# VH-VL binders against Radical S-adenosyl methionine domain-containing protein 1, mitochondrial (RSAD1): the designs that were tried, part 8

Target 1, 237 residues: Radical S-adenosyl methionine domain-containing protein 1, mitochondrial (RSAD1), of Bos taurus (Bovine) (a5d7b1r34to270)
Amino acid sequence: APGSQRAALYVHWPYCEKRCSYCNFNKYIPRGVDEAALRRCLVIEAQTLLRLSGVRRVESVFFGGGTPSLASPHTVAAVLEAVAQAAHLPADSEVTLEANPTSASGSRLAAFGAAGVNRLSIGLQSLDDTELQLLGRTHSARDALQTLAEAQRLFPGRVSVDLMLGLPAQQVGPWLRQLQGLLRCCDDHVSLYQLSLERGTTLFTQVQQGALPAPDPELAAEMYQEGRAVLREAGFR

## First folded at step 8 (VH-VL; framework fv_fezakinumab)

Design s10
Fold by ESMFold2-Fast, scan of step 8:
Structure s10 (fold): chain C 237 residues (1-237), chain A 122 residues (1-122), chain B 111 residues (1-111)
Amino acid sequence: as target 1 above (237 residues)
Amino acid sequence: QVQLVQSGAEVKKPGASVKVSCKASGYTFTGYYMHWVRQAPGQGLEWVGWINPKSGGEFYAQKFQGRVTMTRDTSISTAYMELSRLRSDDTAVYYCARWGYSYGFTNAFDIWGRGTLVTVSS
Amino acid sequence: QAVLTQPPSVSGAPGQRVTISCTGSSSNIGAGYNVHWYQQLPGTAPKLLIYGNSNRPSGVPDRFSGSKSGTSASLAITGLQAEDEADYYCQSYDSSLSGWVFGGGTQLTVL
């Protein structure tokens, strides 16, 4: 029966390789991270949540937060095992991991697959190197596309890519060209995210100090509508 | 008060290049996109591309990619469209048009230049 | 060749109503993109008549109205006047072409 005994599980990874300019909740990787202790904590949290909620079936698992592709595949495996012990986790359930191209080598992606991950969400964000630098990303467009190609080989039909719109100085035409170029390389799912300037971020500070122009809400709205139409026309969800 | 003033008629041979100008007045030149649209004699309107005068960013219709270049000079509030490797079927009136802000999700061309006739003949 | 389809001509007598259709496809009007209409008097540049499906710029009489449904749009002109004799063009955005597209134009004759 559908109801309170079925759930989707979100597992939060708290660390990033570098603080992203648009994320309030990102943290630099501290020296001396005890991943064994963190793994223990995540296992206990998953077990406790499932026990207290009364969930009997977990229909999907999503590893998100900072940069989950920085986590040991062993940590991912341990969490999934804890879930399977506490509730029913079907063999065909969707287990998604967010990956940053900088920390997602082919061997690491394969290890996540072995751990139980069967879908990837690649935080590509832009195909323009200047925009990637503005966002504080540590990868180039070339690096991101190489990661995407390897992910598609390892997870055929199960790779989603994230693309941002509404960046300072970003224009509709060039952004639509990025999206169309991306669609030639991707055949599963594309997520469009509008930039929100959050207080406490590097981007917010640069706009406040006049170093970067404020995003244009009319252009952002146009990009979102045009982008959705391009995705619908291409058969993407 | 708001005006787009275009350069005069041009006659060119096949293979030549033409550069049409569009001088804006009565508004903040860098606040609006500039589009280019052409119309062959007795035919309909055909979109060529746009330029953002603030950034210099540009976008062209696929049909013209590789043959058209759009530029601007903010010191004199003037936009330019250069079309190279001209063919007889490039004979048309070329219009510049301002992109006005609208509440819709596409550009509306609210102010137009009077047009520049470009004739390509051998 | 025009991407949006309009009738090549339409006619009416002074005071009558005429409607000009604009038929698109799933990549333009059918994808949700707005439709704009332009009036072009002989020997002049086009003038914005309707923007965003149904909005009138300042100075355009309320005799002109626009509507959109599915993959098509319509321009309605009521109370026809002699000065309405012109070519009318619809315009939208096409995602397959990544650009703006126009209808072939409709010549309005006021009899």
Scores: ipSAE 0.000, ipTM 0.397, lowest interface PAE 19.7, mean pLDDT 80

Design s11
Fold by ESMFold2-Fast, scan of step 8:
Structure s11 (fold): chain C 237 residues (1-237), chain A 122 residues (1-122), chain B 111 residues (1-111)
Amino acid sequence: as target 1 above (237 residues)
Amino acid sequence: QVQLVQSGAEVKKPGASVKVSCKASGYTFTGYYMHWVRQAPGQGLEWVGWIDPKSGGTFYAQKFQGRVTMTRDTSISTAYMELSRLRSDDTAVYYCARWGYSYGFTNAFDIWGRGTLVTVSS
Amino acid sequence: QAVLTQPPSVSGAPGQRVTISCTGSSSNIGAGYNVHWYQQLPGTAPKLLIYGNSNRPSGVPDRFSGSKSGTSASLAITGLQAEDEADYYCQSYDSSLSGWVFGGGTQLTVL
């Protein structure tokens, strides 16, 4: 409608099961946290943002940040209900939840679907176990692929995966083989992320101290360019 | 108006298969998951599974795994549920029902077909 | 056998208030999953009556209300009318079964 104001809503979940070695925003989630209080806070923030911005229609909702798959499905449902009450949230709106393979069991993913989530972004990051350890991930490549298969059964055609490039000591050929292998297991969406080495992270400190080689920006650029070509040839976005 | 029209009653012998259809109209067929629920005579509701009409992907309750197959034909906005190796205790009314993707559409089974009675007897 | 427990029957006179309980466990209602309620008139398909614990679809009278606390939910019907005579089912999601679960159903008789 010409008179409506439209937006995409980003809901930030600040907690992780384990802190990522390359992230500044992640916090450990303590046992027995009062999620009811956090849920109320997120609901109020969503309503306040919509009221202050004058948004009348929300085209999409994205739950991201730390590890949103650690949140209670009830918290996700409460936020979506608050959005629907404050603005128009169409049934065909994309509601995406970012999920970590470690915390994305089939029963939990199905529960998020029941809460209103209709798309998943799975943070695989790598199919190489050594690279996963470098990134501070607690899952193996095999376990991540099993989680991906489970997600695809529950959200067919609505699962995307995140793959990182430009890691220390990473080479173009092996990385392209990872990407091609992943494409055989994915529905239709793959996101490529170049490692950004930021101050205050474990990886930055290790590179600064000489414990890890610095990422090679020329190799990263080559990976990104070749990766985009592979995705285009396979019909992925 | 939104409606789901199901196929007519079926009588089958034990060991046979039955295929029930559910034709959708009044909305975008590929925009919503379709669930199947059954109800035995004098009993309560039992969830069987769902199909995503857009992708053709399915998920079945463990009890029916290996015996049920859900499919769809997007050209005629119709979903199908086929149950094989029928037993007498599969006698029930089988319903199709629409499931919303977002909270704005209830996230419940908001639109139901009228049901298809499947009788399994020797 | 039913995962969610409802009383098999309830009765009331016109104008009275009745409540129908739905008791679950830590893997469904207790885990925070929403409860939906369906009304099934004799010989008809179930109709959505309450969604998301307490919301009414368009066309459902405000005499019907839902609530949830802990591992249980309840449906309240005020100003009972003859037309309310039906079977009522609660529904939730169960994480241990990775699927939808229903109560055993409650037959409401209007005396």
Scores: ipSAE 0.000, ipTM 0.460, lowest interface PAE 16.7, mean pLDDT 81

Design s13
Fold by ESMFold2-Fast, scan of step 8:
Structure s13 (fold): chain C 237 residues (1-237), chain A 122 residues (1-122), chain B 111 residues (1-111)
Amino acid sequence: as target 1 above (237 residues)
Amino acid sequence: QVQLVQSGAEVKKPGASVKVSCKASGYTFTGYYMHWVRQAPGQGLEWVGWIYPKSGGTFYAQKFQGRVTMTRDTSISTAYMELSRLRSDDTAVYYCARWGYSYGFTNAFDIWGRGTLVTVSS
Amino acid sequence: QAVLTQPPSVSGAPGQRVTISCTGSSSNIGAGYNVHWYQQLPGTAPKLLIYGNSNRPSGVPDRFSGSKSGTSASLAITGLQAEDEADYYCQSYDSSLSGWVFGGGTQLTVL
């Protein structure tokens, strides 16, 4: 019947607080960025997309891209308000925000909850401080775990963490110990991402210049397979 | 009919705990945040905190952190607010309210319970 | 303590116009957060009167209106009636507190 089209909406936040060493983004948050103008742009984009696509029901919304947790809760709320005006957005639909531990204090996470967010994906990436430094992350493993604990308190059973594998000099045994340690602190979901060493990134340049050892794709494949086995044994999704 | 039905009045001694209930009906209980607001006799409204019934996640106003606990039971569509280590200045009518008339920060406390008077005696 | 500032009382005669102010700061109304208004009749729970600065719920007559500018908001009541005698509260979200804040309330007396 006409008017029964359904969709999941992806909202792209284009800025990062700091360029990650593995990111291909060539932009940072400009000083004095006009977030009100960006908010208006995102609202218009969401409304236009829904109108042109004929979508009448939105089952889920995902805020991703650079570092969505740097966005004002105001901007997140405005997009959700626009979606609800243009289509049916059920009150209990999944609304996920990708968060960087550096920009995700408990108070900030609570503000996102107030704006309509009901699920979080936390970009932890590593529990090894040296690996976090190589990735260009500004948080320590301890800080990230504190953020995770607060997120789990605010959104029990609705927090996932992202863990990266295949980093230069990274070995299977130590990485599996990181994963096992993380699982003692996680309630529900862990996503494993393999590092893609892309031309134009700081990390690529350091490997090419011999400042860092080249990552081993065979070890990365082994990490992925063993990691999946560990997740399965622990009952994770 | 959307409604929030709260438990009856309570009289407690200083140092005791009180647990107020708020039973929801007429809507999907897990789809809406539930807020708690109190009002001391002859005074204004004061926000206490919220719970998201779907997850059980909570956030409390700083003034109440360490003394308030919000929980819910989805099988009976009921939210609870427990306030411990009661003081005489905790004497107030405690309201539950749904956060759900709209979306985002346009959302408001659209449905309120009738309130539960909690009296903390000398 | 109330975070938003309202006059403690306002009065008017039937048919008159009254305005109730709500003054915030840079962490709430000044940051762009919406203002909501609640009416509380004696002995009753608060009732949503205005949401999202200027929207009326079903059943609220158009003689009630809200507006917002800068760090302040106001509720206007035209054609004042005896049944409007009540306490009125403004509410907003405060980013520094990560929570909802209310005004101290304004008692409207209809003469």
Scores: ipSAE 0.523, ipTM 0.798, lowest interface PAE 2.7, mean pLDDT 85

Design s14
Fold by ESMFold2-Fast, scan of step 8:
Structure s14 (fold): chain C 237 residues (1-237), chain A 122 residues (1-122), chain B 111 residues (1-111)
Amino acid sequence: as target 1 above (237 residues)
Amino acid sequence: QVQLVQSGAEVKKPGASVKVSCKASGYTFTGYYMHWVRQAPGQGLEWVGWINPRSGGTFYAQKFQGRVTMTRDTSISTAYMELSRLRSDDTAVYYCARWGYSYGFTNAFDIWGRGTLVTVSS
Amino acid sequence: QAVLTQPPSVSGAPGQRVTISCTGSSSNIGAGYNVHWYQQLPGTAPKLLIYGNSNRPSGVPDRFSGSKSGTSASLAITGLQAEDEADYYCQSYDSSLSGWVFGGGTQLTVL
């Protein structure tokens, strides 16, 4: 306790493959990204955070932000190496990568595994194709479920799914049916996110202009409470 | 039996007001937004606005701002569209239509009323 | 004039294929908003035919299909039948007008 500090490390990937409807306007979409320079910056960030925190042992690493599954496995490996050199990163530490189904092919997922990733968080967001289109996702629900199946094959028992609630016009009953359907094909980890509308996004503009109803915070709260109850009943965390 | 039943045809003089009703049945009235669309004789479809039956919140197309008012009565599952200061070019069939979005829904106008003909003539 | 552009009419013989175009701009279809299609038979209310660019509601035969590319969308009807005679409307949302917009309509004649 007194002589050893433990921590979780969050590594931010700043780029998205496509601008999501709920993302800010001024995000860069990777095509001309200098990955070597970005890799250097991420390594420096990890080293600085560990130096400032005095952490001696890193029990978990999470790669999140935009679309970390767009990152080179080399970049992931370099960050993990920097962490292992600045602090102790045990071989059994949880290393999670947030993945978008459109950029998470089986071969790419396997390469992340080789780089040190041992858990995946799949940004499914919805099982409804209309909701996925509203969110600006380029994948269908069927495509996302195929990616989920491949992820479960490569990382058995170590895949979580992200599901969004509180979307414009979304209803409790249909959303709960969506959640229950998802639980039949997931591992024991499901994360529920409430939508937050940010100024400058496509979704915010559509709601402001009356093309979409504003999210209902009472309905979103009901979804969250009922969703948590469904997860508890099914034995999920 | 999901259906939208609209009030009967109206004949009005310029400057008058008209109030069209749309009674919903076979689904949860407060679970879906209600849109209003009009169609002048021999012309295309023109969007007027929407009402959220749960909150009573409304949004109107710019062209109709200040002349249209949408309301609802949840006790009888009925939506209303009132258009004031009628002009001859307001002659049209006025439709109510349900808008649904969520798992299993279309995010389109999936159910339409049969329309209410409003004739404005001097 | 309508915000979305459709040909005013199209015709075909029974069994043939026809395509109805819907052309928008950067403020509607080009901005990524979905396109829906409605069929209006003479003397009736519009009926949802295609939603979300390419999806069919239950009961709509697979002879009807939709697609979207860039600032435009298309409705394809194969194996034309006499009962397909109707007006067809495309619909999207326009961010510059802050509202829902329709095409001018296309009258399909089956001769």
Scores: ipSAE 0.000, ipTM 0.409, lowest interface PAE 18.8, mean pLDDT 80

Design s15
Fold by ESMFold2-Fast, scan of step 8:
Structure s15 (fold): chain C 237 residues (1-237), chain A 122 residues (1-122), chain B 111 residues (1-111)
Amino acid sequence: as target 1 above (237 residues)
Amino acid sequence: QVQLVQSGAEVKKPGASVKVSCKASGYTFTNYYMHWVRQAPGQGLEWVGWINPKSGGTFYAQKFQGRVTMTRDTSISTAYMELSRLRSDDTAVYYCARWGYSYGFTNAFDIWGRGTLVTVSS
Amino acid sequence: QAVLTQPPSVSGAPGQRVTISCTGSSSNIGAGYNVHWYQQLPGTAPKLLIYGNSNRPSGVPDRFSGSKSGTSASLAITGLQAEDEADYYCQSYDSSLSGWVFGGGTQLTVL
């Protein structure tokens, strides 16, 4: 490989439709937020960081953070254009966008594709409506599966799904049944994430007050181990 | 040389279907979206939809939803557009055009096929 | 009907300057989406003339320039030549339609 600086770029979207109960860095979006100003800031940051770092080639771009699917496709396009101006962004680079099912209609997903997105990470988190409510998610399991189906139609072979484990009162058996059900509907990558209780979050406060049982780290470890085995048996990575 | 070669003219009756092909050469077929645009005789350009040749994913303009199907065959670097239940006002030249998706909306339709005339008449 | 508005025709003599306007709305050009321009000679496919508001592809003379302001874009042709006689189309993305939109086209006549 002849030498030029290469990098993966992470673009952080700081807003959610509402504050997530397990995230303390996410902000609720007030109506009328000035996205044009945020777009300008993201463009300037991307160009400045690339120029200051000396990066000459960007191999991948990831739009993550709160709820990037709430961003205008124009904002995503502007950032990608800025990256292409400051460094080489190959036509076959992975450009991934994290999508919340509530804000990822077919038309919106297609618009992200037109803007340059070629891979999706769907934050499903759970197939149990009670667990989704606990996490402060605004979508039902049915809504999430509908969004997944539409994403798979628009980006076949390029959709990953995030599933969370280690929630309060969650048990290994029922969670494994959720995972197996998901595998019937997903033909791409599945990522397993353990819930982390951080000070300052709503979930942390509810556990401290005894309103929710504390997560069991041994059960979480068992879930991860068994879940990885299930994924491997099914041919997922 | 980057080139898009389209299939020959077609004459169809109302209610029939037509399938137009677009063969790409001179670049990596799966690295660029393929768009379809039509132009009725003496009229302007109208966007029909796109296909991502890498994944096979498609998106169609609402006007054509349910009547158009876009596919591709990566082994021969060829994209297809099939339009069903043809009407007389579907008479147009149908173009395929290349779009690079990694640069957002700055990418334009930079390479066009020469067009395929589809005539729908009784 | 076309989503973007262009004058149906413009004319000029050799050596003169002509300008072709492209008027959109808050859902396309006014939303900040880029404008591209295509030249179509009689009996031929459209050819990319200007991309990303003001950039020229290799082989396009510097007599052609593009600009964008508010909800509108403009194509300027200076030093007009007989071979510039063609139809010109603007294009942008429309967020309300989730798709690409074109102007109705402008026929340029070189007198």
Scores: ipSAE 0.024, ipTM 0.621, lowest interface PAE 7.2, mean pLDDT 83

Design s16
Fold by ESMFold2-Fast, scan of step 8:
Structure s16 (fold): chain C 237 residues (1-237), chain A 122 residues (1-122), chain B 111 residues (1-111)
Amino acid sequence: as target 1 above (237 residues)
Amino acid sequence: QVQLVQSGAEVKKPGASVKVSCKASGYTFTRYYMHWVRQAPGQGLEWVGWINPKSGGTFYAQKFQGRVTMTRDTSISTAYMELSRLRSDDTAVYYCARWGYSYGFTNAFDIWGRGTLVTVSS
Amino acid sequence: QAVLTQPPSVSGAPGQRVTISCTGSSSNIGAGYNVHWYQQLPGTAPKLLIYGNSNRPSGVPDRFSGSKSGTSASLAITGLQAEDEADYYCQSYDSSLSGWVFGGGTQLTVL
């Protein structure tokens, strides 16, 4: 019966502290956001979805979307409690939170751990300050690495890092040096994501207007293939 | 029967090292972090640090950094705390305590060992 | 010195209500970190009494309750009984210290 199925739950955080230049569907945090009201909405949504789907066991929970690390740890805790009341959430379930280095101080990371988060996905995206500025990121490469070190201290063996490839003007050699540098600092998982230019983004508009060169999809494919080889050689999955 | 069984009382001289053990039973040892807390005679509780038994990763309170080392042996479900360069004011009962880092856990120190008295005499 | 402030002692008669306060700061309770409470009988290890501000573990009577507001937390014991005579400790996480902190402890005397 449907109620016996296993499931993973995705909890969408709809707000960003600052809209990234490549983000099409993320929203800015408006002034006067009532997080208590949003928390109640997320709790009701999670309970309703689990009830309607008939899911009896939740194997994992993923907090993603805009910038989940901007959320109150109480909101994360409340959602997890609601899930446990509606279905079976095993004590060893993987609970992952996507964190942006600008909003993921050591104190906030520890608070998320206390709220029930047991894995982090750190959105580094790049170790090049010019590329970070192009992406509209508010952190520097140094800030991102400090956040990564703190995350690894608090969540040893349970931190993944996101690195982007295929950016305008990005070249294979320099990008592979970034990846190799990151592997010296990372002891868990590395995820490689290709930039996709979507209509409605500031990056798309800048490329269309000739302010930025168009990304080369053949170079992006080469980066992905060579990056996978580097990860395999270093023993990463 | 979830329990944490600690090693017996120790008497040490100033400058020596002590290694306290904490053997876990009745649960999966690698599913919970292990914390260490001490209590001087007639005084309150003081947090020392934690170890993640799955990875071996550790974190220590700043006061003990450089003097404390936490380790574990997963084959016998045992955690260890070693404190070096002992001083008379290190005299205390040392407790191990279990901590869950995920929903379904209390996120508190829910199971405690009985404590190990370490006396540093000069 | 303790980072969280508790009164050193509190007393009450059987059947009465007592309240034990735990005062923190913006780096711990005020930052939104949960407060946990432990009961320690003489010569024994601490026992978890309240977790996550207001939740009771199995086996803890409902006359024990916890609450949190602003930078402070409170443990309330109603229907006070002789066996409640113990030391009580609050605990939270402190972001400035990147670690767990305890209150100084409160000795409860049942008259």
Scores: ipSAE 0.000, ipTM 0.453, lowest interface PAE 14.8, mean pLDDT 80

Design s17
Fold by ESMFold2-Fast, scan of step 8:
Order: sequence, then C-alpha cells, then structure tokens
Structure s17 (fold): chain C 237 residues (1-237), chain A 122 residues (1-122), chain B 111 residues (1-111)
Amino acid sequence: as target 1 above (237 residues)
Amino acid sequence: QVQLVQSGAEVKKPGASVKVSCKASGYTFTSYYMHWVRQAPGQGLEWVGWINPKSGGTFYAQKFQGRVTMTRDTSISTAYMELSRLRSDDTAVYYCARWGYSYGFTNAFDIWGRGTLVTVSS
Amino acid sequence: QAVLTQPPSVSGAPGQRVTISCTGSSSNIGAGYNVHWYQQLPGTAPKLLIYGNSNRPSGVPDRFSGSKSGTSASLAITGLQAEDEADYYCQSYDSSLSGWVFGGGTQLTVL
C-alpha cells in the first residue's frame, strides 16, 4: 500500500533483580519501586513517540534492557494496548520479551503470553556453573535449562537463547562442547554474544586485579567462527 | 602427559638470591598462566604471584613486591621465579602451578610441580 | 595469619562423613569469588580436588563434594577411607589484598 509509515518499537525496562557482573550501568531494582508509576510512564512514552514520529503501523515490539521478565504482565499488556491505540498493531506482529531464568517461572511466562507476548529471548549466557558465577548470575545451568524447557513448551518454535563467548580463561574446545550440549536442548534460535570487557564492570576489575586472565581476542574470533559452523551444520541461523 | 618439572633443592645464606625453574611439558606452554605458591615447613600454602607465558606479564603478591621477579623462556617452555634478599623465614617449598582451564574451569590450579625446597640458613 | 579460616584438624572413622569449613569475608568469598579445594598427601604437592565451588576434576571420586553459601564454603567427604588422610586447603581471591588467598589448612586423621 502507498504512503504507510512502518516501524519496530523497542521498549526499555531499566531494572534488574540483581546487578550483573558485566553490566556497565546500574540496572537493579531498588526497594520501593512504584510499578504503577513506571507503567504509566511507559504508556505515555509509547503514545508520545508514535504520535510524534507519525508512525501508522508497528510491525514488531521488543521488550529489552535490564530484566523485562521482572515487569508485571499487566505493564506489558498496557504498553501493547497503548501501541494499538496510537498505531495499527497487526495480529501477526512479533512481540518479543527478554527473560532471565531467575524471574521466568512457567506461570509468569504464561501470563506474558496472555498479555500479548508471542516470542521469548532467554538469557542463558553459559551452561557452566563456574562461568555463570563469574557473570554474576543467580541461576545454575540446570535451572536455566529448566526455564528453557518451560519456555519451549509455552512458546513452541518461538524461543531463542543467548550464549556468551570470549570470557576470561575460556578455551575453544570446552566452549564448543557447551554449545553442542545446548543445541541438544534448543530447537529454535541461538544467539552468540562476544563479551565486551568494559571499564567499571566487576569482570574488568577482576582482570585488572589478577584474579582472571585477560580475554584473548584471537580465541574469541576462533570461537565465533567455529560456533557459526556448528550452528550451520545443525540447521540453526 | 601434562607435567611441571622443577629444579633441585637449594641452600642459601641470608641476603642471597635464589632462582627456581619450572619446565612445562605435555601442553602448549603459552596458553596457560603459571602461578607460584610457597609452603614453609609444617605451615600452609602462600600465593606468590603469576606470569603470563605468552606476554611475559606478571603480577605479584604485595608481600613479595620488590623482592620477586618472574620470567619465562618460551623456547624451552620454562618459567622462573627469582627471590632476592633472602631471610630465614623464606625457607619453604616453592611450587609452580598451572592455571587450569583445559577441562572447563577458569581459576583453579590444576597441575602442580613437585616443589623445590629452598633453605635459608647461616 | 591465614585470611580464610579452616578448623586446624578433623577426624573420622572409615566409612563416616566429615565436613571441613572455610570461612571468609566480604572481600573474598562474600564478594562472589569462587572457592577451590586442594588435597595434600604427606610429602607430596597439593592436588586439585574441587574447583569452582562444587566441580570435580576427572578422577576425583563423588565422595568429595563442595558447596558455598554467603561468606563460607565447605568440603564434604563421605565414605571416609584411610587414603583420605591428608591436609585440605581452601582457596579464593581477595579484592582487598589484590591476590589469591588460602585457608590455614585442615589435617584430616582417619582413625
């Protein structure tokens, strides 16, 4: 059709349940956060952005940032309703929510589905318990895999998982074994993220203080290339 | 097999220097950090420092700062620890240990040398 | 003088269970740094027994297990055997000292 303005909308959730060791911004939930006030602000921002931009059709919505799965499903529903009021939101629009295993119980995931979410991005990051502790994650590998199984049951064919590479002291062989193990549990999408070691993070401090060796960029590049090959052989994108 | 072979026992006078060697075999020497740990007779383990064999970069415990120097020779896969201005309380077994990542762990000392006894006495 | 606190000795009979504690502070175990455990048989170098709080290297029996909670960690040995008689050391990193720290060691006697 002629003259239609189309867009993808990113909704930023600024808070985490716990600050991650690789986070460079303070993204944690202080006690006494007023969810109703935050919901009101997100609704007003969505309406204002769409009207100011002149967008008439929203083809996708992505809830990201800190830990969007900590948000009330009602807040997600309210934002989606605000989008539908300000522009056309087709029934087949992709609505993705980023979820942390510690805040993504089966009942909560189902409630997000009821609110309008139709895709999930699960932040596993690692299947090695030592690496998860290094990243400041509060879940174990087994807990993360349980969350993944619940997500796949509730959102079949619509779940992606995030796996990190390039961690300090990480080697290609063990990491590839981890990736292959993950592929036996995930049939949809796998995203590979290279760790960026940034000043002001816990990981940066540990490397600087000699508790961890510095990441090797050549090994990280090799991991990425070999990981891509493994994913392609298994039919993943 | 992976192993670390250390130099033989040394007897030194107070004020002297000692240089202990640790020869690595069975793995890629430059792919793993090398740590040094000492143990006085009948006492516990005490960390001295580490060297990155690839870069030559080092980090030393504050207690040994100014008295210890760690080096390596990649052509013979050997790490060295030199301790100067020796005191009687430096009498200890000195171990080299690999920072073990080969089998899916990040910060553990997975392979240890058998130790070098350094005795400081007059 | 040791930064991490371990009991100086523990004892048990063959087949029994013993637990060795390792107590740290907010600058090491309490700061989230991992705890590793080493076994030292008389006259030998230390051997890695547990890494990353709870993981076993190849060849270490499942009779040995590790755990961590808050500022403390523990090593559990079940089905105690005569060859388990050794010194056991915990290890972590200390941010205040900018270095690796060990416990004072625990001598296990199998009666």
Scores: ipSAE 0.000, ipTM 0.399, lowest interface PAE 19.7, mean pLDDT 79

